# Designs tried in a protein design chat: VH-VL binders against Zinc finger CCCH domain-containing protein 19 (NERD). Part 19

Target 1, 84 residues: Zinc finger CCCH domain-containing protein 19 (NERD), of Arabidopsis thaliana (Mouse-ear cress) (q9siv5r801to884)
Amino acid sequence: SDETMEWASKELLDLVVHMRRGDRSFLPMLEVQTLLLAYIKRYNLRDPRRKSQVICDSRLQNLFGKSHVGHFEMLNLLDSHFLK
Below, E stands for the ipSAE of ESMFold2; O stands for the ipSAE of OpenDDE; V2 stands for 0.75 times the mean of E and O plus 0.25 times the DockQ between their complexes.

## First folded at step 11 (VH-VL; framework fv_bermekimab)

Design w3 (from r2 with light chain T91S; at its last look DockQ between E and O 0.80; V2 from the best seeds 0.75)
Fold by OpenDDE, look of step 11:
Structure w3 (fold): chain C 84 residues (1-84), chain A 118 residues (1-118), chain B 107 residues (1-107)
Amino acid sequence: as target 1 above (84 residues)
Amino acid sequence: QVQLVESGGGVVQPGRSLRLSCTASGFTFSDYDVHWVRQAPGKGLEWVAAISYDGSDKYYAESVKGRFTISRDNSKNILFLQMDSLRLEDTAVYYCARDEWADAFDIWGQGTLVTFSS
Amino acid sequence: DIQMTQSPSSVSASVGDRVTITCRASQSIYSWLAWYQQKPGKAPKLLIYDASSLQSGVPSRFSGSGSGSDFTLTISSLQPEDFATYYCQQSNTFPYTFGGGTKVEHK
């Protein structure tokens, strides 16, 4: 669906809008995950010492509520940002 | 000197249980997500399960959900795969692998064979 | 699930040949694609990660390219030790999935 309704939290939409150049249309979970991973790579946020974790920038801190987050943890936390 | 070593494979009967182990050495085990990957004789690679560095998150292939349980003991540097309700199609060499995310699976064990008796 | 379609399933080649193996994902996986080499009775060996990064210790004759859904592994000049089976694997989305493999055989 390409609906532009509020399908996600403000924090997640901020990430989506940033990566999609303002496009707020709905994305399924798998595509949101892909977008998040692309964001992490784009800004080189993977922990160089503990590669299973991410060093959160301000946007990801706002999203996950912490300065560091595990790879698997991060993916699982996305579910709570989808509005049901 | 970084290595993973699997153990626990053997010959089992269908419906029985088996627990595989993977012992890590030469690196900080607790810093890494780890996986099980299996390979049936003469077939390709199949991802089986994953567990996060701290054990808090787990993922399973649909083919093993409800039957297999992945776990780890970071104090002992050991990864486990509890396999219950084993089926003939579970016949395979089982590998444990270290996940470096973008670096993919850079370290693999030698594998341990699970097969079945008639 | 993300399906990884690998081709060809097998290829006959000679030493010195250029060998190309392709892998197509059923959806975009960005660059979260790895290539492995496996020899009989041995565990897989990582060759390429992040679609195009050469793993440490791997000969430079191996290279990876591609992004999104289409990826390629290239062996510029096949060596005797390169006869093996090769697999692609996506690490973008769980469940992680492998390609069907490509066996590089001696002509």
Scores: ipSAE 0.744, ipTM 0.930, lowest interface PAE 0.6, mean pLDDT 94
Fold by ESMFold2, look of step 11:
Parts: sequence; structure tokens; C-alpha cells
Structure w3 (fold): chain C 84 residues (1-84), chain A 118 residues (1-118), chain B 107 residues (1-107)
Amino acid sequence: as target 1 above (84 residues)
Amino acid sequence: QVQLVESGGGVVQPGRSLRLSCTASGFTFSDYDVHWVRQAPGKGLEWVAAISYDGSDKYYAESVKGRFTISRDNSKNILFLQMDSLRLEDTAVYYCARDEWADAFDIWGQGTLVTFSS
Amino acid sequence: DIQMTQSPSSVSASVGDRVTITCRASQSIYSWLAWYQQKPGKAPKLLIYDASSLQSGVPSRFSGSGSGSDFTLTISSLQPEDFATYYCQQSNTFPYTFGGGTKVEHK
């Protein structure tokens, strides 16, 4: 729970912990992207009309700050959630 | 009816530039991310570049980064590939492809050939 | 980059044969795997997406299986129109990458 000492934002860790059944260990950017894509497919979050968009659930709304986000856009937005 | 059609290929000299176009019809172009994929004669497929549905995000293969620029004009339903500082290894048929939300490229153009003269 | 290792590079087969093509990713790509068919002088044609989902209009003799890093395309009973080159492709991570191809040719 020490968010200032963690490798990622609270919002990103929530996604990671959910997908990894509680494991909050560091993941590099590419593995986080893989988990995010798996999350989107698991929960069927792809917009059926706009074939480039995610319809964000509550977790992704907290992460990206939007109700809809583009596929390429979301990958670029992840960088700010990694803490230096 | 759903189509992608490439144009602008031809014979060029190394170090020169060429601009490829891909015209989309029969679907809402601005709903899709789109890509360029190339194939050297007798060789396999190589992904080249991608651009998001609204043009705001772009990705490139390392072999073309800094030399090629992908862009799109959604008002005209056109995807572009500006190819600068061309090299002999860029010899290929260039395809544009529609991205079905990362599942696959479900629609491809017929391709346009880029080759070199000495 | 994710390397996609496709095997075999070619296969000689007869009409009616069962043909199996494999594709291995150098790291997990979940199910972000597509299969394409390409005939000489033509663009690739999508067969399978999401590792195992059959594209609309593709005959049911084509099937895909696998997840993670190991994937298979199967043609249950080869038809004359199936002589072609087949490619796998991952879309998990940029740059997207293709396997080296498998040429299915007439014995």
C-alpha cells in the first residue's frame, strides 16, 4: 500500500493486481501493455462500431480519465503511470 | 465494395523520395486504425507503420523510423506513406491494411510496387 | 521485438490431406494471432483471427488453435484452391511481426 514507493500509479497497480491475482511486482512497459490488452479482451471492452476504440469500464476510466479511449492512444497514455 | 487501393509506386533512385497513397471506400475510414505492410519480391511480409483512426498516434518499424512518415486525410479517405532517404532494401510491394481492433488485418489493398534504378 | 517462428517452411501435399502449420512466438502474445493465405501476385487474405476465430466467408476446413506462444493452423482436408503460402502474424506488441511463411504446394 505505499504508493509513493511503488513502481506505478495507484490506478495502474489496481489493473495489474487484478490481472495477476494480487501480485504487484514490477512489470516492464511491454508486459503491462500485454496485460491491458488481455484485460480489454477478457471484459469485451472494444467498441463494436468504432473499431479503434475502447469503451472504458470503471477501472479504465480511473486509469485514463476518459469514457472512451483509442487503442493506440491508451498505449501512449501508460507512460505517465510509471513512476520514476 | 469495401476496398483499399494503393497508388504511387514506381522506379526511383536510392536516396530519393516517393509518396504512396491508399484510397478507402465502402466503409467509415475514420473508425479504423490503418497500416502499411510490405513484401520484398519472393520474401515474406513485413509490417512498416501504423496510424490511429484520427491520425494522432503513429508507430514505425525500426528499419524505417526517421525516413518514412505515415499520415491520413479522413476527409478524403486517404492513407499516405511518405518515403524519404530510400534504400535498396526498401524494394517491395507496399500494401495498406485495415486494422480490426488488433485482431487482424481484415482488408488489404492490391499493393503498389517500389523498385530502384541504378 | 517478438520473433514469430513458423514451421515448416514448405510442405508437399495432395488434395484430401490434413495439413498442419505451426507458429511460435518468442514471448507470450495471449491470443493476438492471425493467419493469412496468400496466392502469387495477390494480397494476403485473412483466415483466422484471435488465434482460433474463423473469418467470415472462410471454409470450415480451416481451423486455428493455441494461445500464449504456440499456435497451429490446420486444413482438415486440403482442396485444390488451398495451395498457397500461409503466414501467421502477432498483434500483441508493436512492431507487429509475421512468421516467415509456409508454402503448401502440390505433391
Scores: ipSAE 0.732, ipTM 0.911, lowest interface PAE 0.9, mean pLDDT 93
ESMFold2 (binder alone), look of step 11: mean pLDDT 94; pTM 0.956

Design w4 (from r2 with light chain S31T; at its last look DockQ between E and O 0.86; V2 from the best seeds 0.72)
Fold by ESMFold2, look of step 11:
Structure w4 (fold): chain C 84 residues (1-84), chain A 118 residues (1-118), chain B 107 residues (1-107)
Amino acid sequence: as target 1 above (84 residues)
Amino acid sequence: QVQLVESGGGVVQPGRSLRLSCTASGFTFSDYDVHWVRQAPGKGLEWVAAISYDGSDKYYAESVKGRFTISRDNSKNILFLQMDSLRLEDTAVYYCARDEWADAFDIWGQGTLVTFSS
Amino acid sequence: DIQMTQSPSSVSASVGDRVTITCRASQSIYTWLAWYQQKPGKAPKLLIYDASSLQSGVPSRFSGSGSGSDFTLTISSLQPEDFATYYCQQTNTFPYTFGGGTKVEHK
């Protein structure tokens, strides 16, 4: 009754579940950062022209609310997706 | 030619301040995140600070938080490190480095030396 | 912070030797690891990024391998210009921590 259902936002859990083959159990911030960076490499989302930025796909647009996000900006935005 | 050149190092007294500069040329500076790395004489490399391409996000090593400030002027292609409350432990060669989206630091400056006298 | 433990701290080697340097991260860093070469009085030079990708202009005798927490730099046949100090660096998480270095010395 007094507990949150999930440790993270729906958008972050979608990323975690995708990368972990359905596992939605809690991950610390460092492990989430590692998964996010692996996701970006796996789907080749780094902007080839602006070497500091990511071109968001639909999942990252849902997560960050932007079509383009800076590398450092992205890491700062993750904090708000942890619900505890 | 892609180049980074540090300046502003010298001999200072403990507790004083010093401002280092790093001038970029041969590439679009505002496309890149940039970093400061230092190396004490005879010692290894230590990451110091980073600033995002537009200056909006900054990160610092714990050893320098509250004393050092990283900044950039993209109109002049210059990266800065303002070093306040300097300590003997800050003795090092200071390098600036270009970051290609966390892959590695592919371009480094020649370094500028910060030392102390009594 | 992620600690990077580099081994050995020094290597005595001859031209033609195969040299292997290891780097261990205190937490998983996937493949976000770089290797640098540094000669006295000079800035570091990037050799390997993304654990195993060879930087442009670096001789093919240098190779990197590993993922997760254990990484290796190999020089397949040491040349006279390869006597230097080598550093690993993780770029997964700030602060971007360096290993302690490995000095490769003649003999």
Scores: ipSAE 0.527, ipTM 0.878, lowest interface PAE 2.0, mean pLDDT 91
Fold by OpenDDE, look of step 11:
Structure w4 (fold): chain C 84 residues (1-84), chain A 118 residues (1-118), chain B 107 residues (1-107)
Amino acid sequence: as target 1 above (84 residues)
Amino acid sequence: QVQLVESGGGVVQPGRSLRLSCTASGFTFSDYDVHWVRQAPGKGLEWVAAISYDGSDKYYAESVKGRFTISRDNSKNILFLQMDSLRLEDTAVYYCARDEWADAFDIWGQGTLVTFSS
Amino acid sequence: DIQMTQSPSSVSASVGDRVTITCRASQSIYTWLAWYQQKPGKAPKLLIYDASSLQSGVPSRFSGSGSGSDFTLTISSLQPEDFATYYCQQTNTFPYTFGGGTKVEHK
């Protein structure tokens, strides 16, 4: 459903709303992953020394609960933020 | 001086197993996600598998799921591809490649050929 | 999976020609798109990353453009060493996928 429902955690919705200019409608996992990657690129959060990790800003720290997160780890952690 | 070198390819029979290796040098191997990519003779490139920098996360192409296992030994700077239940369609040059965080694969090995005997 | 449709599959050209290769993704991949060059018996070589960034050491006659779903690799003036096969690749979503390739041949 594309209706504005609580389909994800508050932390993930915060990221989605930020990137989609307030649109809280449902997104499938692959679209959320794409959005997350776009966010990381937009704010240049990739670790320039460790090319497999992200330096989390406040929004991503809130989402992942850590200051640094691996690329693949980050993608896999998104699953836990989808509400069943 | 940054390089990847594949080894372990050869001629096998269908249904058999083979383990490929990829040795990294000239950079901090443990800082990078790495991939296997293969290319059948006269065909295009096909992504096979990926493993995170610390080995905790793995991804596979549907065509090899359940048969291939990617792993790494960061203490030795080696990437592995265990290939079980090999099929004729697995015939290819297998490349290992370094991942520049979703931008591209900037470093490739020379490849190692896996082929089958009749 | 994200399908990458690359065109043309082959192109005949002469030295000095402008060559254009296109790649279309089945869905938006923003700029997570790379271009590679491959010569016979050799591993692929990275040319362009992030859709339009030139890899270090690659001649400036190579350029990439596009975002979302449509991307283009351009060789402004083809050189003898540029006859090869070129591939696009999306790195937005697993499984990572390549285009079918474009062989640039002598006319």
Scores: ipSAE 0.819, ipTM 0.942, lowest interface PAE 0.6, mean pLDDT 95
ESMFold2 (binder alone), look of step 11: mean pLDDT 95; pTM 0.963

## First folded at step 12 (VH-VL; framework fv_bermekimab)

Design x1 (from r2 with heavy chain A104S I107Y; at its last look DockQ between E and O 0.87; V2 from the best seeds 0.81)
Fold by OpenDDE, look of step 12:
Structure x1 (fold): chain C 84 residues (1-84), chain A 118 residues (1-118), chain B 107 residues (1-107)
Amino acid sequence: as target 1 above (84 residues)
Amino acid sequence: QVQLVESGGGVVQPGRSLRLSCTASGFTFSDYDVHWVRQAPGKGLEWVAAISYDGSDKYYAESVKGRFTISRDNSKNILFLQMDSLRLEDTAVYYCARDEWADSFDYWGQGTLVTFSS
Amino acid sequence: DIQMTQSPSSVSASVGDRVTITCRASQSIYSWLAWYQQKPGKAPKLLIYDASSLQSGVPSRFSGSGSGSDFTLTISSLQPEDFATYYCQQTNTFPYTFGGGTKVEHK
């Protein structure tokens, strides 16, 4: 629901809303990771040369603050976007 | 050609330590995340640990957490698994595997056997 | 952790047979599912990645399907060299987990 209290940064919520067609309701970390990986798959953002990294589009650049991000790094960075 | 070669396995006593190595060749080692996977005799595959391409991030299976340490030396194209406080249930062939961006492990070593003396 | 339930644990088949192996994840893993073949004394060999993509060099008789939680590996016409053990693996979430394996053996 769009009326739920924000549980994540605006950058992460942007990704979640995009993948969930406007649904802003809370998701556990593991499900957020799943969405992120799905997003990367959907838009073919994996670096074809450096197989451990993603080439960030504008949405992911806003989320991670860089043009390229490692797989494990990316997963770990998500934690900082959860509001506690 | 892509190649991974494990070494360091052997017969150990419970409670002892052992360090496995995996030497990579035929590709840019530092561009890939890599993993350890083990297989007990006659059993299935069990993921053990993972390390990011630059060594900055690590993940462990609960069964080895606190006892095993994964590391890598990209300058030498080597992956390591330091195994401390070894237990009988750690008996297995240990494989190193290359991670192709979370899709799969596309290349594996031949494995190195870790077993225990009675 | 994500549990991967693989079935059957074993199957007896003949050359030419259609063989189907299934894996069910305890939660959705999108398409982050790989299939491996392993022969005695050898390391696993990648067959399928991303649930349905055939690894380079793997015969076209192998195919993968499914998404979300239910996945299938199919061997359209079993060949003599296909008698082996097969494993599924999810790479969606750490810890990565494998199915229990399926041994394809001679009838």
Scores: ipSAE 0.830, ipTM 0.944, lowest interface PAE 0.5, mean pLDDT 95
Fold by ESMFold2, look of step 12:
Structure x1 (fold): chain C 84 residues (1-84), chain A 118 residues (1-118), chain B 107 residues (1-107)
Amino acid sequence: as target 1 above (84 residues)
Amino acid sequence: QVQLVESGGGVVQPGRSLRLSCTASGFTFSDYDVHWVRQAPGKGLEWVAAISYDGSDKYYAESVKGRFTISRDNSKNILFLQMDSLRLEDTAVYYCARDEWADSFDYWGQGTLVTFSS
Amino acid sequence: DIQMTQSPSSVSASVGDRVTITCRASQSIYSWLAWYQQKPGKAPKLLIYDASSLQSGVPSRFSGSGSGSDFTLTISSLQPEDFATYYCQQTNTFPYTFGGGTKVEHK
């Protein structure tokens, strides 16, 4: 794909394309946050003991660079994945 | 048994400061994000502020940004709300609440009242 | 901010009545919706989380339904201890806004 024309990092677009069945169209931050939360609930990624943590699967490890990420932390980390 | 207990409320004059505390027991405090919620007399619930499990991320309602500071001491199991530049509209019962990974606030304290002298 | 419009603001009801309270979000919040009960001088008590999941220890006469933007709390047969104020809350995005409340009171 043409990276210089993309609105988001490859890692974020991978999540978006997966959740939107191939649609790469721009999403504003609130819609991306909503999509990320839906992803986490769909794949049961919330830590059942540490009630503030996400247990990252391979896609979220690529996105956040960590095997675990805090709920509030991940929302802050999204900003760097918006390009332009 | 999960318990949250607020303290530090009282009567204050406009422009002054007050610090609220919330002491947690019966659970691993550092596993949870925690919040402050307030309720003005005879009114509904208003979310005020949140702090992440390790204290690194904080969020505020627009009505309190720049005046209130949320913090926590995980070694003592205490959540704080520093309230500076207090206004009449800050009159409320203040609750602390535990965040059940965004599903709900499953445990609340009894609340502490902040009022103004007339 | 996501506005949470709760209706009605009050309900006058009798023991045994079916009571329905609605909550509408200004945008989709999927199922990130909780319901609370509050009695005078007390902290809110969690009833329903994830839009329809009943909290442990809450009587089965309480039920929640809805997804997206429109949500309902139902009390199938009102009991004397159910006279209280009820609030919905969205937890999809900050600020975690509450509905305006619904007071359920004796006829």
Scores: ipSAE 0.740, ipTM 0.911, lowest interface PAE 0.8, mean pLDDT 92
ESMFold2 (binder alone), look of step 12: mean pLDDT 95; pTM 0.962

Design x2 (from r2 with light chain S28G; at its last look DockQ between E and O 0.89; V2 from the best seeds 0.82)
Fold by ESMFold2, look of step 13:
Structure x2 (fold): chain C 84 residues (1-84), chain A 118 residues (1-118), chain B 107 residues (1-107)
Amino acid sequence: as target 1 above (84 residues)
Amino acid sequence: QVQLVESGGGVVQPGRSLRLSCTASGFTFSDYDVHWVRQAPGKGLEWVAAISYDGSDKYYAESVKGRFTISRDNSKNILFLQMDSLRLEDTAVYYCARDEWADAFDIWGQGTLVTFSS
Amino acid sequence: DIQMTQSPSSVSASVGDRVTITCRASQGIYSWLAWYQQKPGKAPKLLIYDASSLQSGVPSRFSGSGSGSDFTLTISSLQPEDFATYYCQQTNTFPYTFGGGTKVEHK
């Protein structure tokens, strides 16, 4: 992949670029967490029963490697997507 | 009837340990992330710790890292806070709270008081 | 950490008054903001989540507004049971910080 040329993994950059209308500039962890949570609300990805989990769409499956992830779990998984 | 009930508070000496528990009833405990929040007498609310629904992810306020341990037993519907190396600044009412998928803490216990004797 | 600056720290009001409480986050938190009411000797009670959504069972005289970093809680016509302390909380990022509180007290 192109992770050595960017500040983030290709999967994380795909999310960032999508939410920021093409802007791929560096974004610190706090801002990425904020953007991810906004994404989850925008696309209604919160599990309606298991009030701790996300039902991943295709983009989040690519990012996290799972069809379902815990809210806290996904925040921990973000660390590995920062390359700088 | 959705409920959280704390217990285990009391009077203790500085440097000692105390274990708080929070018993959940009326809902599927293992579906929710849960938190501890404390309030010193006459002061505001301070978030203390969080644990994920399955116990695998834990977060702590800087003021308690290395001294407090959050845990849960989903088979018994109990949340715990192990408080080691207690300091006078830990004096507070301790609440457990249910996390409604980061929207808010929608259910709180009544609180349990931790204080110190001379 | 995201600091939550709540203002005022105290307000004296009469029944029927419109009361406005503000909360400012040190960074953008979208709408990940909740408001709580707390009476002496009691646990906090959720009023508003998602910045503006009214919790079930909470009277419609309570409303929340704001997005990003500036938020308000409004009580349109203060009732005797509304004398209490109010807290905002952000749930965007750990630690889930609270504002310092606003005590609404009877004149």
Scores: ipSAE 0.769, ipTM 0.917, lowest interface PAE 0.7, mean pLDDT 93
Fold by OpenDDE, look of step 12:
Structure x2 (fold): chain C 84 residues (1-84), chain A 118 residues (1-118), chain B 107 residues (1-107)
Amino acid sequence: as target 1 above (84 residues)
Amino acid sequence: QVQLVESGGGVVQPGRSLRLSCTASGFTFSDYDVHWVRQAPGKGLEWVAAISYDGSDKYYAESVKGRFTISRDNSKNILFLQMDSLRLEDTAVYYCARDEWADAFDIWGQGTLVTFSS
Amino acid sequence: DIQMTQSPSSVSASVGDRVTITCRASQGIYSWLAWYQQKPGKAPKLLIYDASSLQSGVPSRFSGSGSGSDFTLTISSLQPEDFATYYCQQTNTFPYTFGGGTKVEHK
């Protein structure tokens, strides 16, 4: 089943599982991006001063390897977490 | 006040090039992603291109990919759109807009018109 | 790409009328939906962001609702200055896409 497949990095799957209440089945890139944006909104992680960046919580720090990440940068970094 | 001002539009011939500029003032330009949006006469809005706050990432509409290049000079607070191989269907008012992190474009320029000679 | 289907394309109304415009996304976009107002010869003006948040300085007669794929812009009591064209936009996924627009005109 898709639940046992490693289609993404551990860090990305952690985000996906969190947002999908344990469902770790495959999602295409665009759906993952949507989830990521939803996550950022849900936890109010957008930088109120730098309107192009996100203040990463522990989960996003694990994912992107930094405390702050740009919107476009974030989307591009996401690609590297898909296992091809 | 927060402001964006486009310039560089005009009348061109098909196949020629044109460079548009957008000058920002009243805010920290380098903190924002910015976009180009165009509107053909009597038509709706069409997203054209986007560039990240530091210029490292860019996105393009399929209709302009390979022909248009978005860039910025944060030291001068200017956004650019280099338009090459221009086509009649590129006729439009071109707007620059400030991106408030995926929520919306909250600031727009007045637009600059690009048209073609017959 | 995400298609934004906006309806109606035009609506005739009178001052004081309740006006409703809808926008449907071809995919779920959560609340990454904005509404703009545009008058002839002018740049678009942001009205609503995050599907339901009123932009600063915008009259309270404007409101946005919806989430997922279906969204609505409502003008509770149309004023003379509200005759214009309105656009929705999704900012969930590149390329960003706009609805086809709705022209609100005099009855």
Scores: ipSAE 0.842, ipTM 0.945, lowest interface PAE 0.5, mean pLDDT 95
ESMFold2, look of step 12: ipSAE 0.758; ipTM 0.912
ESMFold2 (binder alone), look of step 12: mean pLDDT 95; pTM 0.963
ESMFold2 (binder alone), look of step 13: mean pLDDT 95; pTM 0.962
OpenDDE, look of step 13: ipSAE 0.840; ipTM 0.945

Design x3 (from r2 with light chain Y96F; at its last look DockQ between E and O 0.91; V2 from the best seeds 0.79)
Fold by ESMFold2, look of step 12:
Structure x3 (fold): chain C 84 residues (1-84), chain A 118 residues (1-118), chain B 107 residues (1-107)
Amino acid sequence: as target 1 above (84 residues)
Amino acid sequence: QVQLVESGGGVVQPGRSLRLSCTASGFTFSDYDVHWVRQAPGKGLEWVAAISYDGSDKYYAESVKGRFTISRDNSKNILFLQMDSLRLEDTAVYYCARDEWADAFDIWGQGTLVTFSS
Amino acid sequence: DIQMTQSPSSVSASVGDRVTITCRASQSIYSWLAWYQQKPGKAPKLLIYDASSLQSGVPSRFSGSGSGSDFTLTISSLQPEDFATYYCQQTNTFPFTFGGGTKVEHK
């Protein structure tokens, strides 16, 4: 596969492939948001004290570039990972 | 006591402006995203706007986008809704609500009524 | 926007009845669904979050089920204080839309 031909960044595709058991087919923004939120619940990444934040695991640190990210902030950051 | 208390509702003329306030107490306000929800008399609930815990990200319902501005002052534990270019369809009780990390709105204020005069 | 279709719009019921309210999302929202109860002149009260988790202090006769796009609120044995309007809300994607409401009223 050619990385520059993919619909998403390497970091976002890593999340998508992981959650979809190898399927890297295009997903629109709404479905990616749903997948990301499912990932956060599945791996229990919500901060138990700061009820607005994610404690990023290694995959989300690669995706967002931060060890902690706000809920609203992370949804906003996804746009840059879609390759136009 | 974990509380949210709205104020600033009243009777205004169409096309004018009004600012609502929501005062938070009994919890660390800056840990939470917060929202405005409205309900026209005898009607259902309509989500209006949201602001992130630090004020840096804001979202609006399409019906109010460009007319309403959400803001917060974490040093005073206050959420605001600046409502400009008010229309008759904005008539509602306005609630502020605390976001429990998108699970639900677990704490609501009592609401403040916005209505119109000629 | 994700549309939330709630049904029925109203139900007449008696104390002791089992009441079932449904909510359908126009797209999958996983389990990002909450249920609220609202009585006249009062703010909504959270009942269920995460589709099926009971909020602290809510009686166990309330239960939620479903995932994806189809969700149900059940009141196993209606009590006099349960006559109210019930709303679902999705919290998966902005705007965090509500269902149209279901009024549970005295038969």
Scores: ipSAE 0.692, ipTM 0.908, lowest interface PAE 1.0, mean pLDDT 92
Fold by OpenDDE, look of step 12:
Formats: sequence, C-alpha cells, structure tokens
Structure x3 (fold): chain C 84 residues (1-84), chain A 118 residues (1-118), chain B 107 residues (1-107)
Amino acid sequence: as target 1 above (84 residues)
Amino acid sequence: QVQLVESGGGVVQPGRSLRLSCTASGFTFSDYDVHWVRQAPGKGLEWVAAISYDGSDKYYAESVKGRFTISRDNSKNILFLQMDSLRLEDTAVYYCARDEWADAFDIWGQGTLVTFSS
Amino acid sequence: DIQMTQSPSSVSASVGDRVTITCRASQSIYSWLAWYQQKPGKAPKLLIYDASSLQSGVPSRFSGSGSGSDFTLTISSLQPEDFATYYCQQTNTFPFTFGGGTKVEHK
C-alpha cells in the first residue's frame, strides 16, 4: 500500500495527511502543489502586504524552515521534500 | 496610480534579438512576482514567463525556453524580456502583468508589439 | 501541463441577455481560476479571481462559480460595454495557461 511507503519528508507528509484526512498515499508533485496552495488559502496565510509571499504557520515553518516564503520559492522547495 | 508600461517592441528579422522592458510605478515593485504574456494577432493569450519578486526563481513556457530570458531590476522598477533567436511565431503583442499571489494578474501594461520584416 | 478548455468560442447575444461561459481544466485547480475581459486593441482586464471573487470596480452583473475542474463566468444582464472577448486562466500550476477565449458579439 502507498500508505506504508515514505515517499516524502515527514514535514511534507504532515501537510498531506492533514489535507487528506489521514491519507498518506503517494501524490505526484503537481497534486502536492495543489494541496499546498489549498492549505494556504484555507488558513488565509497569504501576506496581505507582500503579494508574493505567505506567512508560515507552524506547519509551514516546519516545512520551509522560515517564517515567510515566496510563492516561487515555496514551489521549488517542495521538490527537496520528495524522497527519490 | 498603479501602472505597468512596456517598451522595446518593433520590427525585427528572424534569428535576431530584441529586449523588451516593463516599467512599474505606483506600487512596491519588489513585493510582486511578475509575468510576461503575449498575444499573436487575432489569437488568444499565451503565458510566456514569470520571475519571482526577488528575481531568484524563473519559469518559462516551453515555446520560449532556451531563447527568452526574463529578468528584473528592482532598484529601477523594471522588468525585462530578452528575446533571442526570434521566430516568426513570436509575432505578438507582449504584455507585462503583476501577479497577486497566483489569484490573478490584476495589473497589465498596454503591451508592446513585436513583428517581423519580410 | 494543465489544459483549459473554454466554451463556447463565440456567442451572439443582445443587451439584457444572460450570458454564461464555461471553462474546464484538465485536472483539479482548486479555485485558482481567473476571468479576464479584453476589448480590441486593449490589454486584458481582470474580472474574477479565486474562481468567484469579484475584482474591485467590476460591475456586480459579473459573477464566477465553480471549483475543482469546472468553472463558469456569468453576465446576468448583458450591457453594451460587455461585448468583448473573455478568457479564463489557471494559476494553480506552471505553466499558467489560458482558455481559448469566448467572443461575445452582437446578435
């Protein structure tokens, strides 16, 4: 089962599990990006003053290692969380 | 007022190079990701390239990858598009647009036309 | 890449008519969908963002709906100034892609 495989870092899986109600099965990069954007929207984490960045909550801080992250930067950082 | 103004378009020969500019005013340019979008005569809109707010990340459409280079100078509030190895299919009005965090492009320039001599 | 299929390519309508334009994404884009209006010789103008949010200054006769893969732009009562071409765009995934456009013409 895909649920038993570690296809991503603990930090990324935490996000995926949260958004997918415990489902840890594999997702391709594009779908992970979609989930991340949905997460940001759901919790209203976009910086209202800096329109290229988000204000990271605890989950995103664990994922990206910073309090603020740019949109493009965020997408590029996701790649490093996939276990190859 | 918030504004983007493109320049640098003109008539070129195939294989030549051209550099477009987009000057921003009325807002903090360095806070926004920005894009180039083009439109061939009588055709639809085509996304061309994007650059992050600090210039560290760039994305390109497959149709221009390897030929076009997007860059920016935040100290001067200018976005650039270096177009090399130009092709007839690159004929279009080129727009620069401000990205409001992936929601949409809320500000557009009026565009600059790139055409080819026969 | 995510393909955006927009329909119809053109529609003939009269002032006062209800006009509906659809846009379908080849995969789910959540709500990262924008609608633009473009008139001849002019740059596109943002109408709707986040699938259903009305851009500031846009008349309330414009509305957007949908999520996931299917989206619609509705003009509740077409006005003379609404004859134009409309485009949808997904901003979920690079490359950002536009629909083919819908030209709203006089009947």
Scores: ipSAE 0.801, ipTM 0.939, lowest interface PAE 0.6, mean pLDDT 95
ESMFold2 (binder alone), look of step 12: mean pLDDT 95; pTM 0.963

